VHH binders against F-box/kelch-repeat protein At1g67480. Designs and how they scored, part 28

Target 1, 376 residues: F-box/kelch-repeat protein At1g67480, of Arabidopsis thaliana (Mouse-ear cress) (q9cag8)
Amino acid sequence: MQAFALSGKKRIVNHGMCFSKGNLDLGSRLSENFMDDPLIPGLPDDVAKQCLALVPRARFPSMGSVCKKWRFVVQSKEFITVRRLAGMLEEWLYVLTMNAGGKDNRWEVMDCLGQKLSSLPPMPGPAKTGFKVVVVDGKLLVIAGCCMINGSLVASADVYQYDTCLNSWSRLADLEVARYDFACAEVNGHVYVVGGHGVDGESLSSAEVYDPETCTWTFIESLRRPRWGCFASAFNGKLYVMGGRSNFTIGNSKLLDVYNTQCGSWHGSKNGLTMVTAHVEVGKKLFCIDWKNHRKMSVFNAEDETWEVVALPLSGSSRAGFQFGKLSGKLLLFSSQEETGQCTLLYDPDASPGTQWKTSEIKLSGSCVCSVTITA
Below, E stands for the ipSAE of ESMFold2; O stands for the ipSAE of OpenDDE; V2 stands for 0.75 times the mean of E and O plus 0.25 times the DockQ between their complexes.

## First folded at step 13 (VHH)

Design p2 (framework vhh_surovatamig_d1; at its last look DockQ between E and O 0.12; V2 from the best seeds 0.00; counts 0 for: pae E 8.1 > 2, placed apart)
Fold by OpenDDE, look of step 13:
Structure p2 (fold): chain B 376 residues (1-376), chain A 120 residues (1-120)
Amino acid sequence: as target 1 above (376 residues)
Amino acid sequence: EVQLVESGGGLVQPGGSLRLSCAASGFTFSRYAMSWVRQAPGKGLEWVADISYSGSSTDYVDSVKGRFTISRDNAKKSLYLQMNSLRAEDTAVYYCARGMEPWYRGFDSRGQGTLVTVSS
């Protein structure tokens, strides 16, 4: 009895739905020039901008979600100007903190009262060290740095921008030369990167400038000598590069290089600092902590080009690392060590002698890696 | 070209000793401060010790104080790290580095490293 296994191969007749190639005339997606639409219907755009400028900074992301034109306006440099004229500028402190395990870094945001507002979205890219942060046109830039890959230090040319108005990260143009432990500062709306270590760990003399308008990095005149671990500050439209080390000079750590942005040239003096572990500009003063002495800060006055020394009100070990912040014209001193519980100190440069130091109520969730203050 | 070549790494029992060496070439060794740095598995680079160009000054990370000794021979263009009383937590790749400072993460040159494993 031959069991004829009738394998009924159901021919699934693939009805070839002839999707008629409708000529999706991919043609004239007229880039709807959203710029031609009124910002607010019934108002001139200038008046509309003034209206939007009155909105609290915390609501900017919401405004940016309204339409493309609103997003464009809220993120614009012009909008900051309009807010300034309206007296609506808000100063916020952004702090990169590291947890006790050293694995998780996050950006925290605080208002002018030191109240925690929020955390930033995760920063793009790999975890890096030796990077620099700078503010330009109300944006936070995280520039270059290095990471350890398979036992090798790899320099980065990556540049990321955080838009505080849109609460979003974007990638900018890469540096021409990947580098870490370099000097960086904003001068007149341009970002300068100077020196550092290159891809092979070599000391660099090269310097680059970023133009936010063209979104391009361009080489400027190189330093006379390669230097790394230097920091930069801007005064009166000039770039000052101080600190760090050079492979070519023993003890010349006090070299000051000054770049004139108008003439595009460097000049040097010997009135600089040695290795600086932390620095911040408050007003027309530069505050620095020297790596050899963590019990005092050096203060540079840009008006008369003089240095003064100010004692830190610290009772602990001279090995404590510190980072600076600034808020409302005051200097903030953060601990860079994992020791949970150190109070943030505040220095008021305008206070009477002996009363300049106070305890701040600002509490960080971890050790301070770096900080920036952004006014928008 | 600056070259730093580490040697002397290996397997050692807890409580044991090891001496690392670094051979330097391609630069005037006696003009540079030198450092040892280490990278433990899954951790970042850590500064261990440094020594001044003349050898007159030394500094150490707290965890190795009293156990490790950094030294140099400028005539031989060599850097050394004597490691005593080794612990499991000392397990790392150790690198000879030029330009590293205790409070700064930067160096201008580093070797390929030598592995030190402390295990029972």
Scores: ipSAE 0.017, ipTM 0.303, lowest interface PAE 7.6, mean pLDDT 83
Fold by ESMFold2, look of step 13:
Structure p2 (fold): chain B 376 residues (1-376), chain A 120 residues (1-120)
Amino acid sequence: as target 1 above (376 residues)
Amino acid sequence: EVQLVESGGGLVQPGGSLRLSCAASGFTFSRYAMSWVRQAPGKGLEWVADISYSGSSTDYVDSVKGRFTISRDNAKKSLYLQMNSLRAEDTAVYYCARGMEPWYRGFDSRGQGTLVTVSS
């Protein structure tokens, strides 16, 4: 990146801004006249983008600091497409870990081989629980949750975003309703949150959607009944909400609420699943570990809305729980009881039936709270 | 302040029975679901059973289904666990807990516990 780094410094001083447009400020947070400079001197911009697409992902923060045009390009959806066509996409696993009972939580980052990379900067604000994480437009969002203040749980509406190009956290618009233990998923570039507990611990039926283009949260149709301790997955433009409890259930209901984002309405059925300790989407399938039986996975096929069961390869009467990671179309199962010698499991849903399970060499520095996978 | 006091533990032979009780105070008992959880020596907490605020719905971990029965008396602000056909693996400290939060979050309101030892 030697020659490219030298060519990235453009005239952003008094010469390039004052007289090129004759405008003071025209509806943009960035001056548009810097977009007229070539991305790399001596190359057409389309060729320059192909050259930048060959740079290892670990250098994206450095690239984003070269100039505003480079930052714009690295953050663009076009750049991800160019990298995909060039075969340069890198899949990284982000795992939030916590030491036994401590405040010391950290986002650990690793590549597809399990090699550790730098940790993220600390998350803003006090330690929280009951929050949800989601990836939208290649950025990690950490949404709401609660914290313990003077012996009481206090719900938050805060939303924070980690930007890969800046290697920093920033604050997004708050939710309309503070909540924790809610369902959350991304559908077609929008983020949905459903149910949970509110400020005074009340059970919520409300739901909201975040539009990254407008940077706002708006209400959608509420659930018929409040629902908390639930989870969500997205398939084919629909939001599937399952599990959890209500005023009348103790978590043994298989109620499935499906929101069709095109029609803007909910439809219910009993083809869901009760409470889970972990879930992850791979392809058109949803993998879940039942709260009460950690020795199997329940697998939902979104195409025909059917359930299958996959037994975990556990010996004896182990009751260890798991959290999911995802790498290269395969599932990682991180034991919640790794201190007891239970290894991380790897499941390949596309392998032959006798070869789907293996052990993984990936080691975490603490207990897995949650994980996301970001490809860039 | 929430107070939960467990009692009824003790030493029992395999196949025997015990009835655990939990006396609650400091909150409106009839408006909360209640749980029993246990901790075997050297193990983490394990959820055992839940009961809804009215007592109309119950649920159990698979290892105790058919042997344990959770119940409540809202007038006496009391929670119970009838344990039949006890096994050595049921040896644990048993805790009464308020709420039905998912196990992986832990419980933030529980009693001091009562020890159940199943040994010949």
Scores: ipSAE 0.012, ipTM 0.417, lowest interface PAE 8.1, mean pLDDT 80
ESMFold2 (binder alone), look of step 13: mean pLDDT 84; pTM 0.853

Design p3 (from k4 with S105R; framework vhh_6fv0_2; at its last look DockQ between E and O 0.01; V2 from the best seeds 0.00; counts 0 for: pae E 15.2 > 2, placed apart)
Fold by ESMFold2, look of step 13:
Structure p3 (fold): chain B 376 residues (1-376), chain A 120 residues (1-120)
Amino acid sequence: as target 1 above (376 residues)
Amino acid sequence: QVQLQESGGGLVQPGGSLRLSCAASGFTFSSYAMSWVRQAPEKGLEWVSTISYSGSSTDYKDSVKGRFTVSRDNAKNTLYLQMNSLKPEDAAQYYCARGMEPWYRGFDSRGQGTQVTVSS
């Protein structure tokens, strides 16, 4: 490995002194190494990072366009940590919507007060289904899924990351196994994917974990049995996988598979749900909408692993479906299919009985497909 | 409990026609997109067609476009697949599957299937 050497020559800056040419062209190499330039002239970089952390989140894309060094800093995990320590984290809601025609989707964004913000750039690649979204280190990951290629459904291993600080998409390492309709969640800064359907539509028992520091996916212990159409939630260093079915098994069951990330093993029980159409985590609780009964939420308490039921405040015999959003520790329930007489509901799980439900004025431009909340 | 019951399969000659039906119960049929998928022996599950919850939008695998027609009767909770100009490569076990939206071809539930055999 050739070491970079600078034999006392002054570093080249945009408007400053240049290096003399010699036997080793160190001056030209210094002009290409953006990490040697100060973030802010006259400040050590650590102090400059603290100053940048005070800038409102809406300005992050402008900051990332200043130069390569600012872009590197804004994209880093360290920057999110500095903002957290400074008390400057901002919570935004990202909702993937399908327009009235059912052919286009887009990410709509709103702040913690529900104020609409700019939309995301389009996701790369062809339209996909059966993908999962997850948040890691303040970034949105869109993982795998399947798409139609020449009339055939093709499983994907592709992983894309949206960097909320730069308002841009980039490609991450592929999964080891292409999959769709799988379970996905983040646990302690790592992303887990479990089960789903593979390339030939086979039910999968395999599971993988992504380490953002190494930028790699590695296999973990497989499920005891294949599972697809399932979902995952994370609590206390554990990955809870429930719902779904297998091509090789018939019938619905309340199977719950729990992966303990500290010991690297699965444990099963019958304390899960059969199938859900929506789920969201708030605090140490998991809120689920049952696929066959949209008039209630099933609520799992991770601390004691018990279930309870919360009735939705619906009039009549409506069976309209809902999708979840989350803002400031409260649940948003977006109605499916834009039904007449129903609006977005707001549920505060910490409010006194009788005051937990309210109507939200939030209106989406289309049907909610999924949502995430990103703090950055 | 969601139930999907496929019927209408059978033996046909190449170039023949069949009409598959799928009776749905245990859920609000008119709120869900529906799909047809198929599986030939020793092959994976293959998507065939999808219809929106209202029936206003349809989509097809390229190899069946112009030959197959998906439809639904929300008053009867029934999904249909009209298959014309059948070819040997269409022989498979056909399943109806509950999807959520026309763009989503998920497999959150399916029936037991009905066999389509194409022989000469």
Scores: ipSAE 0.000, ipTM 0.188, lowest interface PAE 15.2, mean pLDDT 78
Fold by OpenDDE, look of step 13:
Structure p3 (fold): chain B 376 residues (1-376), chain A 120 residues (1-120)
Amino acid sequence: as target 1 above (376 residues)
Amino acid sequence: QVQLQESGGGLVQPGGSLRLSCAASGFTFSSYAMSWVRQAPEKGLEWVSTISYSGSSTDYKDSVKGRFTVSRDNAKNTLYLQMNSLKPEDAAQYYCARGMEPWYRGFDSRGQGTQVTVSS
């Protein structure tokens, strides 16, 4: 009768001191007192908000420094709505660049004309790969990923947020499950994380959703099959998960999983893509580069659910990796290779056939790792 | 792991001065706004001051404006709070916090705190 001593590996739950629920109440009470003060003395708050909405985006940090109420307003989702109505929305491109040494990553910010505005503060945490970036409510989120520690990939659950108004990073709630090479997208103000590799390198089927209002991650229905290297896109309030690999699918890399956010269920189809190295949504179209063919992009039209193929204007046998960006309804094509000097290409989907591709004046300081566009 | 360690608290007479320090580790200090918060006996946690990641912007509770000065040394990963003209109502446990203010969900970590006592 051999007593198997179950060595209970005490998971040292690093209790990151999450400010207990009590701090939310204190924040709400503090917020109540300054909210009673007029935003601008002598004006109704609605009118005052309209006045503030006319201020250029580059001055948001200054506005946030005026008082707590101004800071609150400028950071609010409502303010973006007011700016939209005022026709004052500004679209800025945020690009994570890597230097030739691969160790120095920085975020660059450009305006709608491609002019460099500033750089972001250094991104928190260790250098990671396999993370995803997403925009929600005008904030940049950097989600999870992995880092190499002692020769092993270590999955992360860390989530960082950049606030453009404060020009500062903060840490959000961790994912329930640490992961890398997963699909991520924003849908109706919520951030969805789907699949990927877990802490042991296992393929995940689990999916999580982040609610910015509650600042919490919650599990949703899992995928039918674990998958990694997939990407996600949002159309018409649905989450589309495409590409990647599954250990359970012999050769069928074209699985499309669709999550209905209203009913909370997955459905699948075979009308997806294989492994995609880059993707971007521009308008109602999804642009993808397949890992097998870097000379063309696949374009999904969400309106009619059709696919088209568009040739990339690339000369030669360039095995160069590409990343996408978007600005002013145009697609940007960045080189992911260290070759300093590749021109950014611009694709105009509304241009006449044969004239869609142009050279962009956008110059990055390094290779594009990823990009996001934030409108505020 | 994020670590914040406050120091510099103590007993001071009304009108006196103290300088609090917060040593930060386990994260890229220069990337975050930092804040001071305090909790007096039988009172809730209250925001005192915030400083931007670069130190170029600062904000203060109205009751401490002109008396308190927040600063930071990013090279030393240290946050400071110079407190002058201290009042009995300033007596509290003072905490260093990563982020801005609780009301916009900017706080994600805080230290163990340092006690400030103001007594004649």
Scores: ipSAE 0.026, ipTM 0.334, lowest interface PAE 6.3, mean pLDDT 82
ESMFold2 (binder alone), look of step 13: mean pLDDT 83; pTM 0.842

Design p4 (from k6 with S31R E100S S105R; framework vhh_6fv0_2; at its last look DockQ between E and O 0.07; V2 from the best seeds 0.00; counts 0 for: pae E 13.3 > 2, placed apart)
Fold by ESMFold2, look of step 13:
Structure p4 (fold): chain B 376 residues (1-376), chain A 120 residues (1-120)
Amino acid sequence: as target 1 above (376 residues)
Amino acid sequence: QVQLQESGGGLVQPGGSLRLSCAASGFTFSRYAMSWVRQAPEKGLEWVSTISYSGSSTDYKDSVKGRFTVSRDNAKNTLYLQMNSLKPEDAAQYYCARGSEPYWRGFDSRGQGTQVTVSS
């Protein structure tokens, strides 16, 4: 933090190489490549990075405001590695909440103890439903969805990213196909979107992948049949698409579509679930709330591709529904409605039987719409 | 806060008809997909039909296609199920269910149900 004492000093980095005339210290020429300047005057950059790694994550926006080189370093994958080795990684929970009136959404941020840190700036653009959220390279992405325009439901292709170093939203490249109620997951640093509904409400079979290095979306092999109301999870370089419906299947579908990112093709099986209202990945397991399995959740083990069931600790009247969070290798279950109180449940999959469930002290200011966990 | 109240059940002979209603309150009805589900004695819950938020899209379990029609009136906050050509297999407690927001990921609320009995 105290190494930040150079605030207020301006660097001029727009002067080009056209001033290459020997000694440049006294002229108006400055380097165009800010990466050549030392991070901290008088320190090797490796030592300076170790010093910066000791700064609490809450100060990253301040550090990113010092200069472009500091912003680049704080955003880098190397910096995350340095912080990990220094024992400084911080896990934060980001929860999108809806107020009691159903009028406004906001992102709330909490630390690993559930203590509220701050709220994010408002998301740009109109209020949408049927969008998906994902984390890529430590950044929060909000993808597509739909909104009502002149009495018609209109699909969006918009993609927004929250940058923790700038504490701001920015727009990324649009999807090739506007969609809502689609499946979305990250696999090995790439973001996949699959199916959903298109601009005329048609069921989609198309799928796309986002490469953060090129900042572009590219079509991949389509599903053999359209699918919507589905979700995706990633395990071992494969994208697992489950749940939802198609105009061309009977009722609920147990179809599991698996995309192998190495060979670029889909394979199907009957090893999925049909009515899933919430899901979360913890370790090599996928936890699902199955509407038809009253008071239970279904757990997919990615290692052997088998399902098991875990009873929910419900009493009294039935709870209407849950949304998942995760924190420190444990599941958080947030109630999606207000009628049963707003106590959060905590499930530790690694605890012994009979001790896996607890009540969490985490309190939300509204109903949970979705959540992500980001470690930095 | 969400309230769903089913009505219109009763006793009918095979081949007969019934019209179920579900009155909704405590939420903005026109923003949610709605479904009918049923439970026969000693059976689990069974999905019957779903209708999109606007009513423009419907879906049915195969065994009821062509016999049942789901509809909604967003001005009256009411969901309907017209059941024709009823069979003994259709006898069950029928529930209306609200889809989750912001996703159509299943159902997060249901009513008390209304009993449909089909005598032979």
Scores: ipSAE 0.000, ipTM 0.279, lowest interface PAE 13.3, mean pLDDT 78
Fold by OpenDDE, look of step 13:
Structure p4 (fold): chain B 376 residues (1-376), chain A 120 residues (1-120)
Amino acid sequence: as target 1 above (376 residues)
Amino acid sequence: QVQLQESGGGLVQPGGSLRLSCAASGFTFSRYAMSWVRQAPEKGLEWVSTISYSGSSTDYKDSVKGRFTVSRDNAKNTLYLQMNSLKPEDAAQYYCARGSEPYWRGFDSRGQGTQVTVSS
């Protein structure tokens, strides 16, 4: 007696709710001037900003998600000023690391104690080399560079910005001239790009300046001589360009080019360095590793324009390349080689002679490509 | 396309000499500084020497100064490296590169290299 289980297929009548395509012409540009709304209801905006300034930096993305006005305030230069006045500034270290395979680059973020916070979202655009990174108004800029396409280096003019407050990337205006292996520095809120290789691999003498307010690049006076592989530093409102070579010259050019941002002119000095593999500014000093000698660093004092040499505490015949970082007024020395296990070294310029070097607890997930420190 | 072809490597005894050559094509050779780099087994790429576009200026790694001589013939689009008083530590794959720097990664204008072996 085969019990025919009548599987009652309940026809769920899908009542097709005809959602009438109401043409919500949401195209009304509600140009709602969100700026007219109070930042925090019941408070003056200045007081509201002070309140927001007390929030830990790690919570900035959440604040930016509250409303458009909050987002605007949190990402503003003014907000950094308010935080400064409130004593709430936090210094974070951003490090671009490369894995052993050289294919995966990622930005790592560490706090002032060297604790890993998070990784940045993937940087937009193709993987590049020969780019420069700079900080302006609490934002990280990744500028230009080159990528390998069909066995040839292709120069880029692309500029990407990472907002540390919003944890997001955006694209800025392109450089006027695509370039790689150029000098770059921030001076008084402006970003300067100098020299490098162009699209045909030619040495460039051209220089550009970015104005964050106008979001535009403009040409400034060109270098007297084209140069690539140079680096730039800023002291006392001046741009210093050192190191580098050209296709037409090699060797011992210690030419220092100095750009006066007030008068818009270059002047030269012979008190520079040759090729530098790594450099960082800590306080009023510029620390450099010369490409010919990786066992010492050259230190430039911008106050008296003098150079000193400091030995690196390196043991053995290690030909390891190094990169610099900075945190809390101290120099960080990272290994650029894949040798898993090299400790980050810390140099304290204010420490007593013989005690300046220490081991840092900072551990990177890969070799250091570059680093920046952002205070916000 | 930039092409660089190294030659002249081989086996030599300590204290011996070799002359490396690099044939360049696909670019205006006379407009570029040229470099020699080398890579020993299990070691990274290291810079050896650079010569200016005109050949009027030369630079060397300290360890090879006085022993190695870089030269070029722009008419022949050829770069040379005379290596004298070779040491075991000079054993490496030698490459020519256009405008190469020690810190540059991924030379797009590096040849296939030529092997130099120094053995007693």
Scores: ipSAE 0.019, ipTM 0.417, lowest interface PAE 6.2, mean pLDDT 83
ESMFold2 (binder alone), look of step 13: mean pLDDT 84; pTM 0.862

